# Ledger of designs, part 1: VH-VL binders against a5use3

No score or structure here was measured in a lab: all are predicted.

Target 1, 222 residues: a5use3
Amino acid sequence: MVIHAIVPVKELHRAKQRLARVLDAHERRALSLAMLNDVLVALSYSPVSRIIVIGRDVETGHTARAHGAAFVIDQSAALNDALHQAAADIPDHAAALVAPSDLPLLGAEDVIALTCISGDKPGVAIAPAHDGGTNLLLVSPVVGWTFLFGPDSLTHHIAAARQRHLPVHLLRLPHLERDIDDIDDLIWLAQQPGDTSAQRLARMFLERKGAQLWQSSDMPPH
Unless a header shows other numbers, all headers, positions and changes below count from the first letter of the chain; antibody chains are not in Kabat numbers.
ipSAE, averaged over its two directions, is called F for ESMFold2-Fast, E for ESMFold2 and O for OpenDDE. V2 adds 0.75 times the mean of E and O to 0.25 times the DockQ between the complexes of E and O.
[cut] stands for letters that were removed.

## First folded at step 1 (VH-VL)

Design a1 (framework fv_acasunlimab)
Fold by ESMFold2-Fast, scan of step 1:
Structure a1 (fold): chain C 222 residues (1-222), chain A 121 residues (1-121), chain B 108 residues (1-108)
Amino acid sequence: as target 1 above (222 residues)
Amino acid sequence: EVQLLEPGGGLVQPGGSLRLSCEASGFTFSSYAMSWVRQAPGKGLEWVSGISGSGGSTFYADSVRGRFTISRDSSKNTLFLQMSSLRAEDTAVYYCAKDYWEGSYDYFDYWGQGTLVTVSS
Amino acid sequence: SYVLTQPPSVSVAPGQTARITCGGNNIGSKSVHWYQQKPGQAPVLVVYDDSDRPSGLPERFSGSNSGNTATLTISRVEAGDEADYYCQVWDSSSDHYVFGGGTKLTVL
């Protein structure tokens, strides 16, 4: 199947406000760009045919183009409208894969697994978030699809698929159930196996700010 | 187009109860956090309560915690604020407001017209 | 509790530049948003994410945010800009939206 990946990127100066207690604005911007880099690396080694990054920042555009991705300027205020804008240029019978920019542990093997359970038939494949959201969404074909990201989006996307008589495949990917939004997520990311750009940055923050990070965390140190 | 409609307010005695409603249209209601923001006569804006798009998370200002309950009904595209144990200092114009970005708590792009709640004996 | 401090009033002559400040501890690490409110009306968003402007709003409105102070700047002020202005942040530490006390802009 022909797959066009869409990576929506929130404006960098808005990013990761839940980390503001420990990370300043420049550190949060650096973390957001590192995670975008990690997602784009994973997608570039996956079977996707094209990567579309939709955002508003110059740095986001530069990062996208460095990975051979198309960069589309977000003309919308809403995430789902931005995804619809990006999907408008995808051929009617091609599939769309939505991957958030804040999944730094995404690997090419995860995308391959998602495409394998989806198969060649029309359908929807989802890797759920631990909070009831959607962390990876594959829709084949994408024509006529309505994106419903936001709170409880897993339930909403399943309902949308059923309304269109499309089978739904749920693939649990524990390392992708946790998008990096708060201090506990940052500490968790630093402790996971791997060596992504975001992990190196998270480990540096832990080393430099360890006492402050643990004071702000609900997680016990291991 | 996005619209938030609040019915006219009310007069209640101290210790009484009142339910406010805000009817939403023009956007995917369950995707956006919504809040109640009040303004006492001649004073500034004060955030009162907020609720996630799903209704799974609710937040309250210290001044109303335990007395007010925020809720939403996605089948009716309606936001509610149940107010109990009302005090004179709760007298204010109450605005419902929609958060701008899906799945986040940032700022308000649309506001209702406001409804006056007067708590007086 | 996080607190935002604004001057109660600012006066400016037509055609000049008005600057309204919003003070907060380490506010430069947060995103600051600004609302305009005219008597008897609901607030209207005029600047979001420190410096961005909603579609259809005049380019005369701009903002900045660094250190402990955010600033709303209104260039070439017109009589119609006379209003109360409020700054606002989301405070992730308390899970609260926080408003400043408001600044009344008077155009001479």
Scores: ipSAE 0.000, ipTM 0.456, lowest interface PAE 14.1, mean pLDDT 86

Design a10 (framework fv_acasunlimab)
Fold by ESMFold2-Fast, scan of step 1:
Structure a10 (fold): chain C 222 residues (1-222), chain A 117 residues (1-117), chain B 108 residues (1-108)
Amino acid sequence: as target 1 above (222 residues)
Amino acid sequence: EVQLLEPGGGLVQPGGSLRLSCEASGFTFSYYAMSWVRQAPGKGLEWVSGISGSGGYTFYADSVRGRFTISRDSSKNTLFLQMSSLRAEDTAVYYCAKDFSYGLDYWGQGTLVTVSS
Amino acid sequence: SYVLTQPPSVSVAPGQTARITCGGNNIGSKYVHWYQQKPGQAPVLVVYYDSDRPSGLPERFSGSNSGNTATLTISRVEAGDEADYYCQVWDYSSDHYVFGGGTKLTVL
């Protein structure tokens, strides 16, 4: 299977706004870029043939090219539209792997596992999110596919696959069930095993801003 | 399957205007960026303009910026190139092309535009 | 502005291997696509992403890209391969497609 990975990145000034109470704009940009770096490292050691980063910021483009990835300027306002833009540029019969930039615990082994469960035949493989969404999506072939990320996207992607007569394979990867979006996610990331770039930043934020983080958390400090 | 049909071009005088069109079929038109590429007689390929699938973003080569306008009508699966202030050096066969991963996978048959007095 | 350089012509005998080069500063850091154009016809994509082939294209067409040079290789050349060949990249700094000047392949 020839796989083209798509990594969508929101504009950095709009990234992680749920963290704005505790992290300033520079800190949120640094976190977003660290997570992107972690995802690109994982993909660069995985069996993907090409990596396409879709976003708007110059720093995002520089980070993408530093990892040998192509950078596509996001010409849409919504995630699904950006994914359709990026996927439109994938050759016929190639597969697309959508890997969000806010999964800093992604490893090459996870991509390998997703590819193995999918096999070399047409199909869809999904790593679900904890809330009923989709955190990793592999579609082979991607031509004609409709991306439906958002609330209940797992159910919607399964329905889309069935409409196209493609088998669906679900692979549960617990460490990838939680995307990093708010203060509770940041605290969780800091506490997980590992030493990714984003984890080092999260731990630094906890050390320097722990009181503000716990004050703003829905998780009690006791 | 994928087809890009370009109606014939034309002969225009220097300083004149002409609109090219390209009718697409066989793919979901609004999901793909499109480009115009030209080729002067006996010369190589030169990219002149591109437009995003949504139509929200347009790109132009320096040689045509301010004179050409690219647009699309997704309800009619049609791509347009409005050319104004035409010069002799704009004489070329103009191809519409479907974008893919920083390349062009399907091309129209080409439309000859001749700018002469 | 980014520039791609190709030899204007290459001549080969039938059955031989043709190599068409595309020179560019650090071109190995970019994705290179190759197009074949026969007289009076529109270009046809023959190699994309440096070395991948579109479905249905003969295995005789292959590509490579490293350093400052990308190469299109056509093995066991046939008379029907006679055409103009263009390399192409996307220039990230200007958001433009850049084409090489083209190489005329003559068979025999």
Scores: ipSAE 0.006, ipTM 0.425, lowest interface PAE 16.3, mean pLDDT 85

Design a11 (framework fv_acasunlimab)
Fold by ESMFold2-Fast, scan of step 1:
Structure a11 (fold): chain C 222 residues (1-222), chain A 127 residues (1-127), chain B 108 residues (1-108)
Amino acid sequence: as target 1 above (222 residues)
Amino acid sequence: EVQLLEPGGGLVQPGGSLRLSCEASGFTFSSYAMSWVRQAPGKGLEWVSGISGSGGSTFYADSVRGRFTISRDSSKNTLFLQMSSLRAEDTAVYYCAKGDYEVTYDSSGYYEYFQHWGQGTLVTVSS
Amino acid sequence: SYVLTQPPSVSVAPGQTARITCGGNNIGSKSVHWYQQKPGQAPVLVVYDDSDRPSGLPERFSGSNSGNTATLTISRVEAGDEADYYCQVWDSSSDHYVFGGGTKLTVL
């Protein structure tokens, strides 16, 4: 199967606002780039044929090219539109793998597992998010596919696959169920096994700002 | 291509037990959810129980919950229905059926129809 | 619990068109599947996802689904089409499969 990976990245200066209470703008930017680096490292050792990063920042473009990935400037207003933009130039017979830039525990073995359960037949493979969303999406072939990321996207992507008569393969990957968005996610990331760029940075933040981080994790949900 | 063979069935007294089996071939057994559907003499079709491809999720109609157990053995490509505390109302032809889509994690909510059916096996509960 | 209603019987002359209805609350928002069952035989899928046909089935079989009624249409009916027909949906709210009561098609 020929796979083109798509990694969408939000504007760095607006990323991870839920961390603003304990991390300044420079620290949040550094965390976002570290997570992107981790995702690109995993994809570069996986069986994907090409990596496409879609975003708007110069630093994002530099990071993408450092890993041999193509960088496409996001000309859209929403995530699904950006994914359709990136997929437009993928050959009709090829598969698309969508991997968010904020899954720092992604490994090449996860991508290999997803491709193995999908096989060489047309189909859709999904790694679910903890909240009913989609964290990894492999569509083979990608031609004619409509991306439906957002609330309840797991249900929406499964329905889209069935409507197109494509089998669905679900692979639960617990370490990829949690995208890094808030202070509790950052603490969780620091405590997981491993030594990714984002984990090293998270552990450094926990050491330097432990009191602030634990105070922030006590906040009730709003 | 796809074949579902249902040996067994038989006559059982009320309160008795019986195990049905369905031997599958022609597809990747562990990748498809399967169900048991029954039909009482002169009546319509009634879904009884379903099991995911991995065997990790099982589902039951209210009428059989606590009395019937669905299971599968992937090494033998065989689906089972263990029936206990049988009642006269359980008298029916039992069909094993294959779901329509290949789902490796949880098939219960992700297949919509019964693509292939076995020949059916008659279970009579009578004194 | 979700319920599907079918007429108990429909009669049609050879060469005419038979229409078998399946009623359900807002059934047009669901996918409806149809099975044919001849005496002493297992059910056979004849229409799935409202209007699609399995390979090898005659184009005389078709389906539609909108509002509160789904319909199985059999054009140019033949004696061999005489059978019981069942509609079926998957009810996502209960995670159960629901069958209609069945319709006996008689070809005179």
Scores: ipSAE 0.000, ipTM 0.467, lowest interface PAE 11.9, mean pLDDT 85

Design a2 (framework fv_acasunlimab; at its last look DockQ between E and O 0.05; V2 from the best seeds 0.00; counts 0 for: pae E 16.2 > 2, placed apart)
Fold by ESMFold2, look of step 10:
Structure a2 (fold): chain C 222 residues (1-222), chain A 119 residues (1-119), chain B 108 residues (1-108)
Amino acid sequence: as target 1 above (222 residues)
Amino acid sequence: EVQLLEPGGGLVQPGGSLRLSCEASGFTFSDYAMSWVRQAPGKGLEWVSGISYSGGSTFYADSVRGRFTISRDSSKNTLFLQMSSLRAEDTAVYYCAKGYRYSYLFDYWGQGTLVTVSS
Amino acid sequence: SYVLTQPPSVSVAPGQTARITCGGNNIGSKSVHWYQQKPGQAPVLVVYYDSDRPSGLPERFSGSNSGNTATLTISRVEAGDEADYYCQVWDSSSDHVVFGGGTKLTVL
């Protein structure tokens, strides 16, 4: 199976607005680009054949091209419309993998696991979010698929797969379920195992702002 | 309470085979990478092999690649090491070690099991 | 393959400070973890991510990592600290876990 990954990216000045209480606009932009970089690294070590980044910013395009990804200018108003726009560049017989740009702990292992559980057969593989949403979606083949990200999207994507007579495979990835919205989330990200670009920036920002990064008395929960 | 129990081990002839197991409890086994780490008598720690949380990626030290196979069974919460073409230099205590997600940060270790390769 | 080097032994009097080094090319760009192993026992994590301590570990265990050297520091050493100590990283270029050769801490 030929897999094209789609990575939709919000306008950078609108990204992570809840963090404006602790990060200025340049810091939020840098964090968003670092998260995009981390997602693109994870995808580049996975079995995807091509990566399509769709967004509106010059810096987003530069980051995409640095990883050998195609960049498509987003001409839509909504996430699902942007996904359909990006899917127009995917051959009808190919699979689409949707990975949001803001999964700071996404690794190649997660992507490999998702693609392996689907196999080389028509079907839908989903990494659910805890709240009934969708963190990762793999659809094979992409032709005729309707993207339904948003509230209750897990249920909606399962129903869409049923309507197309496609089997559904679910893969639980709890480490991808935390949104990075405030200082406590930044602290959590900085404390997680790994050395991603987003983690390095989170550690640097928090150190410069006096956070308690390195004073934890416990290992992360297991 | 996290527990890692290694009931395998024993005496094996050179060229022989042995399968080690590690039974895990007290955590969601399928969320964590796992490793085998060995220690020859009087020597330091040597990482042997690692496996991703899903089993989709496996890793081997050069000293064991092609002879050892790591695997996991999430339905039984069990990690395995299939050891083949054993050599005297494989004599060691073998530890099961729990990673943290992708990280090979070994926060919990079993008590180890002795494998002796001798004629 | 990536190599971590440790001194084979360190001797210290009770109440003094022990420093155990772990050398590696650009180890400051890696996350370093430290393990204590007492005779006949499994290793125990004592420092992770360069400088963090597990819950319940005494404050006198600390760590640092910069440039080509990571250091485990044990202040006010007690007889019970006598053990072998290993540093460890993940090397992404080889996809290997790498341990240092170990340092035997002797408390005089």
Scores: ipSAE 0.006, ipTM 0.440, lowest interface PAE 16.2, mean pLDDT 85
Fold by ESMFold2-Fast, scan of step 1:
Structure a2 (fold): chain C 222 residues (1-222), chain A 119 residues (1-119), chain B 108 residues (1-108)
Amino acid sequence: as target 1 above (222 residues)
Amino acid sequence: EVQLLEPGGGLVQPGGSLRLSCEASGFTFSDYAMSWVRQAPGKGLEWVSGISYSGGSTFYADSVRGRFTISRDSSKNTLFLQMSSLRAEDTAVYYCAKGYRYSYLFDYWGQGTLVTVSS
Amino acid sequence: SYVLTQPPSVSVAPGQTARITCGGNNIGSKSVHWYQQKPGQAPVLVVYYDSDRPSGLPERFSGSNSGNTATLTISRVEAGDEADYYCQVWDSSSDHVVFGGGTKLTVL
């Protein structure tokens, strides 16, 4: 199948506000861009034929272009509308892969696994989030699809697939069940095996701000 | 289906003790923060105590610190609130509430159990 | 300690729009969650993370949060919406859950 990846990016000044107690605006911006970099690296080594980043920030555009991705200005500012905007330019025969910009542990092998479980027939493949949401969504073909990201989006996307008579394939990817949103996620990320851009930055924050991070965390200090 | 069952509650004299329990089912208990929220008769919601998913961090409202102890047993999917040195102002319906992910917002609540502190 | 302020009551006619406010210093930098409580029942989450809605909730419920005020908006109000509504945040400076005082919505 021919796959076009869509990576939606929230405005950087609004991103990661849950980290505001321990990270200033510059640090949150740097973390968001590092995670975007990690997602784009994974996608660039995956079997996707094109990567489309949709967002509003100049820095997001620079990061996208540095990885050979197209950058589309979000005309809507609402996530599902932005995804619809990006998908409108995807050829009728092609599939769309939606990958959030805040999954820094995404690897090319995860994308390969998702395409393998989907197979060559029309269908929907999903990597669920631990909170009942959708962290990876592959729709083949994407033409006529309705994006329903948000609370309980796993249930909504399954229902949308059934309305279109498309089979649904669920693939559990534990390392991708946790998008990086709050202080506990950041500490968790720093302690996972690996060496992504976001992990290096998270480890730097833990080293420089460890007392503040652990005080603001639900996790016990080591 | 997510369920939180609160079998505890009752009448206790001032200065007495009581343990509340909340039995969870329908989700992976050890992945979520949990809280106790109370409501005095005719009054609003007041957060009492919270516990992290691992049990490694506990939090208390100023009004109960030193008197109440929150704990959890993941092998039994059960949340506890040990209440000691009870006062008349602790009289309330106590709700067990499930956190959302690692966050302290509450997507599911127990039925509530009435604790009356009176002689 | 952080404080959330709600009006004690709001009255609205059926079919109209109800707006319930939650005031807090720089509340726009926090995530606000909203609960509905009917007499004799446990609270029910109706809006979370400022504007997100749980599955199965009527689309008439929506939220916003900016500056010093968060707002729960209920459009095309029905008699069954009559309840107490509470806003809530996590205050990271104190590591405490903070609830507003509650607003009784009356549909007349």
Scores: ipSAE 0.000, ipTM 0.415, lowest interface PAE 18.2, mean pLDDT 86
Fold by OpenDDE, look of step 10:
Structure a2 (fold): chain C 222 residues (1-222), chain A 119 residues (1-119), chain B 108 residues (1-108)
Amino acid sequence: as target 1 above (222 residues)
Amino acid sequence: EVQLLEPGGGLVQPGGSLRLSCEASGFTFSDYAMSWVRQAPGKGLEWVSGISYSGGSTFYADSVRGRFTISRDSSKNTLFLQMSSLRAEDTAVYYCAKGYRYSYLFDYWGQGTLVTVSS
Amino acid sequence: SYVLTQPPSVSVAPGQTARITCGGNNIGSKSVHWYQQKPGQAPVLVVYYDSDRPSGLPERFSGSNSGNTATLTISRVEAGDEADYYCQVWDSSSDHVVFGGGTKLTVL
């Protein structure tokens, strides 16, 4: 199955607004780009044939191209419109994977798991968000599909699949279910295993802000 | 100096129970995740269980889920592994392992304690 | 479940370079850690986060990770390097620590 990944990216100046009390505009932008980087890294190791990043910022485009992804300038007014804009370049018979850029803990194995559960037959595979949203969406084939991201998007996408007589597969990915929207989320991200770009930034930001997260003897000895 | 001492090993019959302990010193115990890793005689390393720094999250290998319980007491700087329904295949040297900050890699290991499950 | 594959054994002459591989599906997207274990001893961390080295460890030890293979490289191998070596990752999908099967390094 040929999979084209679509990575929608919000405007950087609007990204992570809920963190405005903790992070300045520059820090929020840096975090957003770091998350995008992490998603692109994950996708690059996954069985996707092409990655399409859609956004409005030049920096987003630079990041996309640095990873060998295509960059499409978002001319739409809404997320779903943007997704359709990006999907316009995907062959009708191909599958589309939608992966938002704000999934800092996304791994290639997650994408592989999603593709495996879906199989090579027509169908829809979804990684639900904790709030009834959609973290990942895999649709095969993409032709005729309507993206329904937003509130209760899980239910909407399931309904859409059923209307088209497509089987639906759900994959719970708990490590992707938590949004990074406040200081507690940053702490959570920093405390998770791994060393992604977003995690490194989260740790750095927390340290700079006086969080006592490190000890002088943290480095492992021989 | 970081030290991890693992008393509690021994001989137990199949179906029996055993509680391992690991006494930690030389670092701020409550700041680090901890794990148990075991090694059957002549075999490789097998992760058994992990617990977050706060104890709020616990993780188990499929082979021990439902039978083993990991816990910690910060006031005593001690890690525990309660083992129940023990099987012959649980026979191994059990290592207490200190987690590296914000990761499940292990920078310090105890010397291990032998658990033998045999009739 | 995620699986790490190591060769059972690697042999090298003193002074030469040993390379121990750890295979895993898209392992390059994960952080790989390496441990050395000598007979009758507990494991010792030798490489972490793919290529970082604990303080005090010789520079002869290095690591890399890309694609489907992580590699522990030991240059100018010494008799004292003879040991079992294990690779390890965290699998975020299953919340498991996963070890490779281990590689016996023999110094000829």
Scores: ipSAE 0.008, ipTM 0.509, lowest interface PAE 9.8, mean pLDDT 90
ESMFold2 (binder alone), look of step 10: mean pLDDT 93; pTM 0.957

